# Designs tried in a protein design chat: VH-VL binders against FAD synthase (ribL). Part 11

Target 1, 153 residues: FAD synthase (ribL), of Halorubrum lacusprofundi (b9lsn4)
Amino acid sequence: MTRVVAQGTFDLLHPGHVHYLEDAATYGDELHAIVARRTNVTHKPAPILCAEQRRDMVAALTAVDEAHLGHPEDVFVPIQRLDPDVIVLGFDQHHDEADIAAALAERGIDCRVERASGRDPRYEDELLSSGDIVDRILKQRGSDCDGAREGQR

## First folded at step 18 (VH-VL)

Design j5 (from z5 with heavy chain K101R, light chain R60L)
Fold by ESMFold2 at other seeds, look of step 18:
Structure j5 (fold): chain C 153 residues (1-153), chain A 121 residues (1-121), chain B 113 residues (1-113)
Amino acid sequence: as target 1 above (153 residues)
Amino acid sequence: EVQLVQSGAEVKKPGESLKISCKGSGYSFTTYWIGWVRQMPGKGLEWMGFIFPADSDTRYSPSFQGQVTISADKSISTAYLQWSSLKASDTAMYYCAKPWRFGDRYPFDYWGQGTLVTVSS
Amino acid sequence: DIVMTQSPDSLAVSLGERATINCKSSQSILYSSKNKNYLAWYQQKPGQPPKLLIYWASTLESGVPDRFSGSGSGTDFTLTISSLQAEDVAVYYCQQYYRLPHTFGQGTKVEIK
């Protein structure tokens, strides 16, 4: 069995997440998704939902065979435990594939590093990031920046 | 030198609790699965389950799920196998073992010496 | 669960003769893309823990005499002792480690005839 790992925050699920996980699943026979802890999310705003909820939602996706919580101190713990054959990075992830491969090799993890394809919007009003969903909610349901009037809504 | 040293033999009565131990040394204890294997008198080997001490991820054979508890204390490099209420059918030799690599798809290359558990009236 | 079945349950062989033990899995344990069979053989002498002999069906563990060999693929596997020695009297187990739970065969006792 080829074991594939994907990892991410997976806060508010959106079609970009589903595409990523479906594409990652094509690299092997079983897909394990690692859901990052809040303490491990340093490159963007902290997730809205707790890690356990995000893990459970990801586990329910057809493409995902098992979902795991990331380790609060060492992100490589679940990767070592799984000893995957392939790690698939998200299309837009800023990490260099070579740097990730070097970090894995340094830890004795014998694993290919691949990058998923991107997902373009397919519908006029489609949102493909948790941040965009949050912004849409605030725009439509939240208070305005001029606090007095916003406080009345 | 890699070693797995188990606690000594136990003689117990049905209904008593028991926790046996397996101390690992000479390797990175937290980053290898450590498993338990039962061997009833005159019988074969049965994989019971294992634990990954770094995050306590624990997997059981279906036939042992709910029958025993596998745990670990990584601060003292020790894994445990525990019963809340022993049965006579728990009489067996219990081995701890580790795979030669940190993934879950490797055979056991180091074994403890075994802990004989005898449960009788 | 993947069931591992060994045959025979017991085998008596004259010193210096060939001993052959078979192991069959209920489903394939071949990882096709790496061409590896996730099968191990263990030897257990009386009063001792099991000892790993062979992994990936045919690779000898360090320190194991080369009179031991493993073969087979997919679902059918064989452990061969080319010339039985007195110290080879033991129970031999196959194990799959392809999927959890990792299961053992029931064991084959090898004795001197």
Scores: ipSAE 0.644, ipTM 0.855, lowest interface PAE 1.7, mean pLDDT 91
Fold by ESMFold2 at other seeds, fold request of step 19:
Structure j5 (fold): chain C 153 residues (1-153), chain A 121 residues (1-121), chain B 113 residues (1-113)
Amino acid sequence: as target 1 above (153 residues)
Amino acid sequence: EVQLVQSGAEVKKPGESLKISCKGSGYSFTTYWIGWVRQMPGKGLEWMGFIFPADSDTRYSPSFQGQVTISADKSISTAYLQWSSLKASDTAMYYCAKPWRFGDRYPFDYWGQGTLVTVSS
Amino acid sequence: DIVMTQSPDSLAVSLGERATINCKSSQSILYSSKNKNYLAWYQQKPGQPPKLLIYWASTLESGVPDRFSGSGSGTDFTLTISSLQAEDVAVYYCQQYYRLPHTFGQGTKVEIK
């Protein structure tokens, strides 16, 4: 039984996340997804949703056999606990495959590192990032900065 | 060297609570699963479950889910097995054990000495 | 759950003779890409905790005498004691560690006849 790990923030779910997890699942027999804690998301805006909610949503996806919370201080804790055969990085994730492989080897983790394929937009006006979804919400439902106010004499 | 030292034997009545302990030393306690195995008198070994102390991830055999609580205090390198209400059928020897590697797909290479729990009226 | 079934439940063997214990899993525990069977054997003497003898079905743990050997693959496994010694009187257990829960066989008691 080949155990695969995928890792990400998985904030507002979008088709890019589903593609990543489906592609990761093809590398083995069971897919474990690790959901990053807010404290470990430093390279982009903090997630909108709490980690437990993000974990529960990811766990509900057909491709995912189990979803886990990341460790707040040491991102390798759940990886050691699972001792996976394959780690699949997201297409756009900023980590170098070689650097991740070296960090795993340093910790005695015997694990192959792969990177998932990308997903091109398939539909008109499709949003493939949480940031774009947030921007759309703010444009459609955000408050005006120039709100009308009832004056006083 | 690697040691797992368990708390002493217990004699209890049905309905009482109990918490037994297993202290690990001579290795990095938090980076290895630590598990519990039951052996009823004259019977075989039963895998109950284990815990990963670094993040408290806990897994139970279906036959023990909801019957016991496995926990750990990593600050004192100690794992626990706990009953809220003992039954006579809980009379058994209880072992803690650890696998030889991090990860959940390895056999147990070190075992505690066992804690005998006797539950009778 | 993967059910592990041992046979026989007990056996009596003369000193110096061969003892054979079988263990069958309800589903394959072979990780075929690594050619590893996730099967361990333990020895338990009276009043002692179990002791690991064999892992990956056929690899002897350090300090285990050469008279012990393990074989088999997939679902069918065997522990052999080639020349039974007095100190080998014990109960022997197989265990799979392929999937949680890591189930044990029911045990096989080995005695001297």
Scores: ipSAE 0.687, ipTM 0.864, lowest interface PAE 1.4, mean pLDDT 92
Fold by ESMFold2, fold request of step 19:
Structure j5 (fold): chain C 153 residues (1-153), chain A 121 residues (1-121), chain B 113 residues (1-113)
Amino acid sequence: as target 1 above (153 residues)
Amino acid sequence: EVQLVQSGAEVKKPGESLKISCKGSGYSFTTYWIGWVRQMPGKGLEWMGFIFPADSDTRYSPSFQGQVTISADKSISTAYLQWSSLKASDTAMYYCAKPWRFGDRYPFDYWGQGTLVTVSS
Amino acid sequence: DIVMTQSPDSLAVSLGERATINCKSSQSILYSSKNKNYLAWYQQKPGQPPKLLIYWASTLESGVPDRFSGSGSGTDFTLTISSLQAEDVAVYYCQQYYRLPHTFGQGTKVEIK
């Protein structure tokens, strides 16, 4: 039984998240998704939704066998607990696969590192990031923007 | 040297609560599962469940889910097994044990000395 | 749950003779891509906690005498003591650690005949 780990924030779910998790699932028999805690999200705005809600939404996806909360202080805790065979990085994640593999090996985790394929937009107005969804909402429904609803196509 | 040291024998009455302990030393307590195994008098070994102390993720055998609580205090490297209301059928030897590697797919290589729990009127 | 069934329940063997214990799992515990069977054998001597003897079905734990060996794959496994010694009087348990819960066999008591 090959155990796969994927991780991400998974705030406002979008087709990019679903593609990532479906692609990750193809690498093994069980897909475990780790949902990042707010304290671990350092390169973008804090998630809109609480971690438990994000975890529950991810757990409901067909591709995901189990969803887990990340650890608030040490991102490697759930990875050690699971001792996975494969970790699949998101398409846009900046980490180098070899560097991640080396860091995992230093911790005694014998694990292959792979990267998921990207998802191209399939629809004219499709949004493939939580940030873009938030921006669309603010433009269309924001109380500080005159004509926000009028300006959307 | 890896050691798992359990609390002493207990004699209790049905309906009483009990919390027994297992203190780990000589290894990284928080990064290994620590499990509990029951052995009723003259009977075999039963896997009860285990906990990963670093994040308190806890898994139970279906036979023990809701019957006991497994917990840990990582600040003192101690795991616990607790009953809210003991039954006579809880009379048994209870072992804590840890796998030889982190991750949940390894056998137990170190065992505590056991805690005898006797429940009788 | 994966059920582990040992046979026999007890076994009496003369000193220096071979003892054979069987363990059957209700489903395969072979991880095919790594060719590893997630089966362990434990020895429990009277008044002591269990001791790990064998893991991955056939790999001897450090410090275990070479008269102990494990074999089998998939669902059928065997522990063999090639020349029984007095100190081998114990109860022997198999355990699968392939999937939670990590179930034990019911045990096999080995005695001197």
Scores: ipSAE 0.614, ipTM 0.847, lowest interface PAE 1.8, mean pLDDT 91
Fold by ESMFold2, fold request of step 19:
Structure j5 (fold): chain C 153 residues (1-153), chain A 121 residues (1-121), chain B 113 residues (1-113)
Amino acid sequence: as target 1 above (153 residues)
Amino acid sequence: EVQLVQSGAEVKKPGESLKISCKGSGYSFTTYWIGWVRQMPGKGLEWMGFIFPADSDTRYSPSFQGQVTISADKSISTAYLQWSSLKASDTAMYYCAKPWRFGDRYPFDYWGQGTLVTVSS
Amino acid sequence: DIVMTQSPDSLAVSLGERATINCKSSQSILYSSKNKNYLAWYQQKPGQPPKLLIYWASTLESGVPDRFSGSGSGTDFTLTISSLQAEDVAVYYCQQYYRLPHTFGQGTKVEIK
């Protein structure tokens, strides 16, 4: 049995996340998804949703056999625990495949590194990032600036 | 030198609680699963479950889920097996063991000496 | 769960003779792409914890005498002691570690006749 690992923040789920996990699942027989802890997300805004909720939502996706919380201090702990055959990086993830492979080899993890395909928009009004969803919400449903009242200008 | 040293034999009555221990030394305790195996008198080996001490991820055999608690204290390199209410059928030898690699698809290469638990009135 | 079934339950073998123990899994435990069978054999002498003898079905653990060998693939496995010695009196267990829960065979007691 080939064990695959995918990793991400998986904040507000969107079709890009689903595509990534579906593509990752094609690399093996069971897909394990690792959900990053808030303390380990430093390259972008902190996730809106708590890690346990994000993990539970990812676990409900058909492509995912099991979802796991990341380790707050060492991102390689769940990878060591699982000892996967394949790690699949997201299409847009900033990691270099060679650097990840080197870090795995240094830790004695015998694991192939692959990268998932990208997801093109399919619908006119489709949002493919958590940030874009947040921006849409703030523009449409955000707080009232300048004191506007219902029905007044 | 890798060692797994278990707590001493226990004689208990039905309904009592018990926590037995397994102290690991000579290796990186937190980066290997550590498991528990039951052997009832005159019977074979039964895999009970194991724990990954680095993040406390714990897995149980279906036969033991809800029957025991497996835990670890990584600050003292010690794993535990615990019963809240012992039964006479819990009378057995209990071994701790570790696989030879950090993943969960490896056999046990080191075993503790065993802890005999006797439950009778 | 993958069920491991050993045969025989007990056997008696004359010193210097061949002992053969069979182990059958209810499902294949071969990772065919890597050609690895996730099968181990353990020896348990009276009053002692089990000791690992063989892993990957046929690879001897360090310090194990070469009279021990393992063979088989998929669902059918064999432990062979080519020339039984007095110190080989023990119970032998197979174990799969292909998937959780890791399961043991029921054991085979080997005695001198």
Scores: ipSAE 0.635, ipTM 0.855, lowest interface PAE 1.7, mean pLDDT 91

Design j6 (from z2 with heavy chain R98K Y100W K101R, light chain R60L)
Fold by ESMFold2 at other seeds, look of step 18:
Structure j6 (fold): chain C 153 residues (1-153), chain A 121 residues (1-121), chain B 113 residues (1-113)
Amino acid sequence: as target 1 above (153 residues)
Amino acid sequence: EVQLVQSGAEVKKPGESLKISCKGSGYSFTTYWIGWVRQMPGKGLEWMGFIFPADSDTRYSPSFQGQVTISADKSISTAYLQWSSLKASDTAMYYCAKPWRFGDRYPFDYWGQGTLVTVSS
Amino acid sequence: DIVMTQSPDSLAVSLGERATINCKSSKSILYSDKNKNYLAWYQQKPGQPPKLLIYWASTLESGVPDRFSGSGSGTDFTLTISSLQAEDVAVYYCQQYYRLPHTFGQGTKVEIK
């Protein structure tokens, strides 16, 4: 039994997330998804949804056998706990495969590192990021007071 | 030297609560699963469950889910097994044990000395 | 759940003779990509906790006498004591650690004939 780990923020779910997790699942027999804590999301805007809700939504996807919360202080805790055979990085995740592999080897984790394929947009006006979804919501459902509000000059 | 030291034998009545302990030393307590194994008198070994102390992730055998609580206090390197209401059928020897590596797919290389729990009316 | 079945339930063997214990899993516990069988053997003497003897089906734990050996793959496994000694009187358990819940065989009691 090949155990696969995928990791991400998984804020507002979109087809890019589903593609990533489906692709990751093809690398083995069971897919474990690690959902990052807010405190560990420092390279982009903080997630809208709490970690528990994001974990529960990811767990409901058919490709995912189990979803886990990341550790607030040490991102390698759930990886050590799971001791996976394969870690699959997202297509656009900024981590270097070699750096991740070196960090795993340093901790004695015998695990290969792969990267998922990307997903092209399939529909006109399709949104493939949580940020784009937020932007669309603000455009369509944001406040539209008679006088415009501006917090910037 | 790696050691797992368990709390002493217990004699209880049905319906009473109980919490027994297993203190680990000589290794990185938080980065290894620690498991509980039951052995009823004259019977074999039964895996009850695991806890990973670093994040308190806890797994139970289906036979023991809801029957016991496994917990840990990583600040004192101690795992616990507890019952809210003991039954006579809980009479057994209880061992804690740890695998030789992190991860849940390794055998137990260190065992506690055992805690005998006797439940009789 | 993966069920582990040992045979025989007990056996009596003369000192210096061979003892053979079998263990069968209900599903394969071979991870073929790594060529590892996730099977361990334990020895338990009266009044003592179990002691790990063998892991990955055939690898001896440090300090275990070489009269102990393990063999088998997939679903069928064997523990062999090539020349039984008095201190080998114990109950022996196999265990799979391939997936949760981990499961033990029911045990095999080894006695001197």
Scores: ipSAE 0.671, ipTM 0.858, lowest interface PAE 1.5, mean pLDDT 91
Fold by ESMFold2 at other seeds, fold request of step 19:
Structure j6 (fold): chain C 153 residues (1-153), chain A 121 residues (1-121), chain B 113 residues (1-113)
Amino acid sequence: as target 1 above (153 residues)
Amino acid sequence: EVQLVQSGAEVKKPGESLKISCKGSGYSFTTYWIGWVRQMPGKGLEWMGFIFPADSDTRYSPSFQGQVTISADKSISTAYLQWSSLKASDTAMYYCAKPWRFGDRYPFDYWGQGTLVTVSS
Amino acid sequence: DIVMTQSPDSLAVSLGERATINCKSSKSILYSDKNKNYLAWYQQKPGQPPKLLIYWASTLESGVPDRFSGSGSGTDFTLTISSLQAEDVAVYYCQQYYRLPHTFGQGTKVEIK
């Protein structure tokens, strides 16, 4: 049994997340998803949803065998606990594969590092990022929705 | 020198609570699962569950889920097994044990000396 | 859960003779990508905790005498004591650690005939 780990914020779920996890699942027999804690999300806006909710939503996805909360202080703790065979990075994740592989080796984790494929839009007006979803909500439901010149209605 | 030292034997009555301990030394306590194994009098070994002390992730055998609580205190390198209400059928020897590697798919290479729990009316 | 079944429940063997214990799992515990069978054997003497003898079905733990050996793959496994000695009188358990819960066999008592 090949154990695969995927990691991400998984805030507002969208088809990009589903594709990532489905692609990651193809690398082995069990897919474990690690949901990042708010503390560990430092390179972008804090997630809208709490970690427990994000974990529960990810756990409900067919491709995911188990979802885990990340560790608030050391992101490698759940990886050591699981001792996976493969870690699959998201298509757009900026982590360097070599740096991740080096950090795993330093911790004695014998694990291959791969990167998932990207997902192209399939439907008109499909949103493939949490940021796009937030922008759409603000445009349609935000109090700052006043008359712009291009919005003649 | 790796050691797992368990708390002493207990004699209890049905309905009482109990918490027994397992103190690890000579290794990195937080980065290895530590598990509990039951052996009823004259019977074989039963895997009860594991805890990973670094994040307290805890796994139970279905037979023991809801029957016991496994916990750990990292600051004193100690794992615990506890009952909220003992039954006569809890009379057994209880061992703690650790695998030789930090993942959950490794056998136990070190065992505690055992804690005998006797529950009688 | 993966059920582990040992046979026989007990056996008596003359000093210096071969003892053979079988263990069968209800599902394969072979991880074919790594060619590892996730099976361990333990020895337990009265009043003592179990002691690891063999892991990955056939690898001897450090300090275990070479008269102990393990074999088998998939679902069928064997522990062999090539020349039984007095200190080998014990109960022997197999265990799978392929999937949680890490179930044990029921044990096999080995005695001197």
Scores: ipSAE 0.687, ipTM 0.861, lowest interface PAE 1.5, mean pLDDT 91
Fold by ESMFold2, fold request of step 19:
Parts: C-alpha cells; sequence; structure tokens
Structure j6 (fold): chain C 153 residues (1-153), chain A 121 residues (1-121), chain B 113 residues (1-113)
C-alpha cells in the first residue's frame, strides 16, 4: 500500500483544494491530508476556521482516507509518524521540491516529492482561493449595518 | 543499548484504577511509536494500540477503544497504560514494545519485560 | 480488521526434525509495488517477552539462527525450523503490520516429541 501525504491550510474549501487532493490521491493507494495549525500559517493570512473544523471538512472529501492536524512546533512530526511513500505539494505552494526532499533526507525519511497539477477556473465567477471567497463575502455582506441586510456583489 | 523497562507487578481488586508504565532509553523516545500488547493467562498476544509520543497521536484496537487509555510523558521518556475501573478479565501480562523505525508499518523489535496485572476479589 | 489464523495450534516434533507452522491472513498483506509482505514471526519462550525472528515474511532478524526460515506471499505464509533444537521449544506468533489494527495469529506451541 502506497501512502501519500498532502498538506495545506484548507480554510474555506474551494474547487482548487478538491482538485489538489484528487490529484494527490492518484499517486498511491491511501491519501493522508495534513491540515496546518493556525500557528504554522505564517506565509499568508491566518485561517478563519479552527484547525479541527478544517480537518473534519477535509476528512469528508472522497479523495481523502484520513485527515490529520499538523504539529504546532515541528511540521515534520506527522510526516515521521506516517512514514509516507510520496509527498505531493500543491501547485502554488512556494516550497521547492528539492528543498523539501533535502529536509526529509535530514530526518531519514525516504519519500518521493511530487507537485500536483493546477486547476483553471471552469465557470464564470468561480472562486479558487479562500482569500477571494473572503473578499466576496465582505463586498456582499460587509459594511451594511443600518438595520437591514443588502446583497451586493 | 535500547531498553524498555516496565513497572512492577500489580495486585488489584475490581473497580480500582491502575496506571502502569514503560520507560524507554537508548533511542529517540519521541519519534517512534510505542505500543501495548495484552496476553491473558494461557492465551495469545493481542495488539491493544500505540502512541506516537512527539504529538501524542494514539491509535487503539477496536477491542480496546474506550477500555484503556494510552498516554506518554516525553520529559521522562515514559509511556503509560491506564484503567479507570479494573475488571477481573483485565488479569493478564502487559507488554510494551516499539518498532524499529518511526512509521506505523513496522514490526516490534524491542519489548519490555512485561507487567503482570492480577485483578481478584 | 485483517484476521491472522495459524495452524496447527500445537505441534510435537522430534529433536533434529523439521517443524512447519502456517499462517493465513484474511486479506492480502503484500505491498506489490515494493514486493514486500508485511508479516512478522515472533518466538515466545516460557516466562519471557516475545522476540522478533522474521520480518517481511522471509528476512531473518539479526542473531536468529539460520535453521529458521520464512516463506509465502499474499495470504499464505510458513515458518520453518529445519532441525528442531531443545531451545526452540516456545510459542510462535505471526503478526501482520500492513494495516491498523495490527493483528497477531493465535499462536502455535512447539514441543519436543
Amino acid sequence: as target 1 above (153 residues)
Amino acid sequence: EVQLVQSGAEVKKPGESLKISCKGSGYSFTTYWIGWVRQMPGKGLEWMGFIFPADSDTRYSPSFQGQVTISADKSISTAYLQWSSLKASDTAMYYCAKPWRFGDRYPFDYWGQGTLVTVSS
Amino acid sequence: DIVMTQSPDSLAVSLGERATINCKSSKSILYSDKNKNYLAWYQQKPGQPPKLLIYWASTLESGVPDRFSGSGSGTDFTLTISSLQAEDVAVYYCQQYYRLPHTFGQGTKVEIK
């Protein structure tokens, strides 16, 4: 059984997340998704949703066999615990495959590093990032407090 | 030298609580699973579950889920097996054991000496 | 759960003769991509903890005498002691570590006839 690991924040789920996890699942027989803790998300805005909720939502996706919380201090702890055969990076993840492979080798983890394919928008007005979803919500639901709700694009 | 040293034999009555220990030395305690195996008198080996001390991720056999608690204290390299209310059927030898590598798909290469737990009126 | 079934439950063998123990899993424990069977054999002498003998179905642990050998693949596995010695009197267990929960066979007691 080929064990695959994918990792990410997985805040407000969107089709980009689903594509990533579906593509990652094609690399093996079981897919484990690691959901980053709020304290580990330093390269972008903090997630809106708590880690347990994000983990539970990811676990419900058909591509995912198990979802795990990341470790607050050492991101490689769940990787060592799982000892996976393949780690699949997201298409837009900023890490270099070679740098990740070197960090794994330092820890004695014998694991291939791959990168998932990207997903282009398929529908008019489709949102493919948690940030875009937040911006849409603020435009349509934010700032109108005069005792009435108004929908705005 | 890798060692797993377990706490001594226990004689208990039904309904009492118990916590037995397994201290690991000679290896990186936090980065290897450590498991518990039950052997009832005259019976075979039963995998109870194990814990990964670095993050306390804990997995139980369905037969033992909710019946015992497995835990670890990294600061003293010690794993624990705990009952809140012992039954006579808990009378058994209990072994701790560790795999030879940090993943969960490896056999146990080191075993503790065993802790005999006797539960009787 | 993957159920591991050993046969026989007990076995009496004359000193110097061959002893054979079978272990059957309810599901395949072969990882075909790596060509590895996730099966171990343990020896347990009276009053002692189990001792690892064989892993990956056929690989001897360091310090195990070469009279022990393991074979089989998929669902059917065999432990063989080619020439039984007095110190081999023990209970032998197979174990799968392919998938949680890891499970043991019920054990086979080996005695001298």
Scores: ipSAE 0.651, ipTM 0.857, lowest interface PAE 1.6, mean pLDDT 91
Fold by ESMFold2 at other seeds, fold request of step 19:
Structure j6 (fold): chain C 153 residues (1-153), chain A 121 residues (1-121), chain B 113 residues (1-113)
Amino acid sequence: as target 1 above (153 residues)
Amino acid sequence: EVQLVQSGAEVKKPGESLKISCKGSGYSFTTYWIGWVRQMPGKGLEWMGFIFPADSDTRYSPSFQGQVTISADKSISTAYLQWSSLKASDTAMYYCAKPWRFGDRYPFDYWGQGTLVTVSS
Amino acid sequence: DIVMTQSPDSLAVSLGERATINCKSSKSILYSDKNKNYLAWYQQKPGQPPKLLIYWASTLESGVPDRFSGSGSGTDFTLTISSLQAEDVAVYYCQQYYRLPHTFGQGTKVEIK
């Protein structure tokens, strides 16, 4: 039984997340998703949703066999606990495969590192990032009053 | 040297609570699963469950889910097995054990000495 | 759950003779990507905790005498004691550690004669 780990913030779920997790699942028999704690998200804006909610939503996805919360102090704790055979990075994830492999080796973890394929938009006006969803909400439902010129009647 | 030292034998009555302990030393306690194994008198070994002390992730055999509580206090390198209400059928030897590597897909290389629990009227 | 079934339940073997214990799993425990069978054998002497003898089906744990050997793959496994000694009187258990819950065989009691 090949155990696969995927990890991410998984804030507002979108088709990019689903593609990533579906692609990760093809690498083995059992897909575990690690949902990052708010304190570990330092390279992006803070997530909108709490970690427990994000974990529960990810756990409900067909591709995911189990979802886990990351460790607040050491992101490698759940990886040691799971001892996976494969870690699949997201397509756009900023981590370098070689750097992750080196960190795993330093901790004695024997694990292959792969990167998921990208997902191109398939629908007109499709949003493929949590940030784009937030931006759309703010433009359509926010209080952003730009100084549009009067008299366009 | 790696050691798992368990609390002493217990004689209890049905309906009483009990918490037995397993103290690990000589290794990094928090980075290994620690498991509990039951052996009823004259019977074989039964895996009860695991705990990973670093994050308290706990897994139970279906037969023991809801019957016992497995916990750990990593500040004192100790795992626990607890019953809220003992039954006569809980009479058994209980072992703690650890796998030889982090991760759950490894056999047990170190075992505690066992704690005999006797539950009778 | 993966069920582990041992045979026989007990056996009596003369000193110096060969003892053979079989263990069958209800599902394959061979991880083909690593070419490893996730099977262990334990020895439990009277009044003692179990002791690991063999892991990955055929690899001897450190300090285990070479009269012990393990073989088999997939679903069928064998523990062999090539020349039984008095100190080998014990109950022997197989265990799979391929998937949770980890499960043991019911045990095989080995005795002299």
Scores: ipSAE 0.644, ipTM 0.852, lowest interface PAE 1.6, mean pLDDT 91

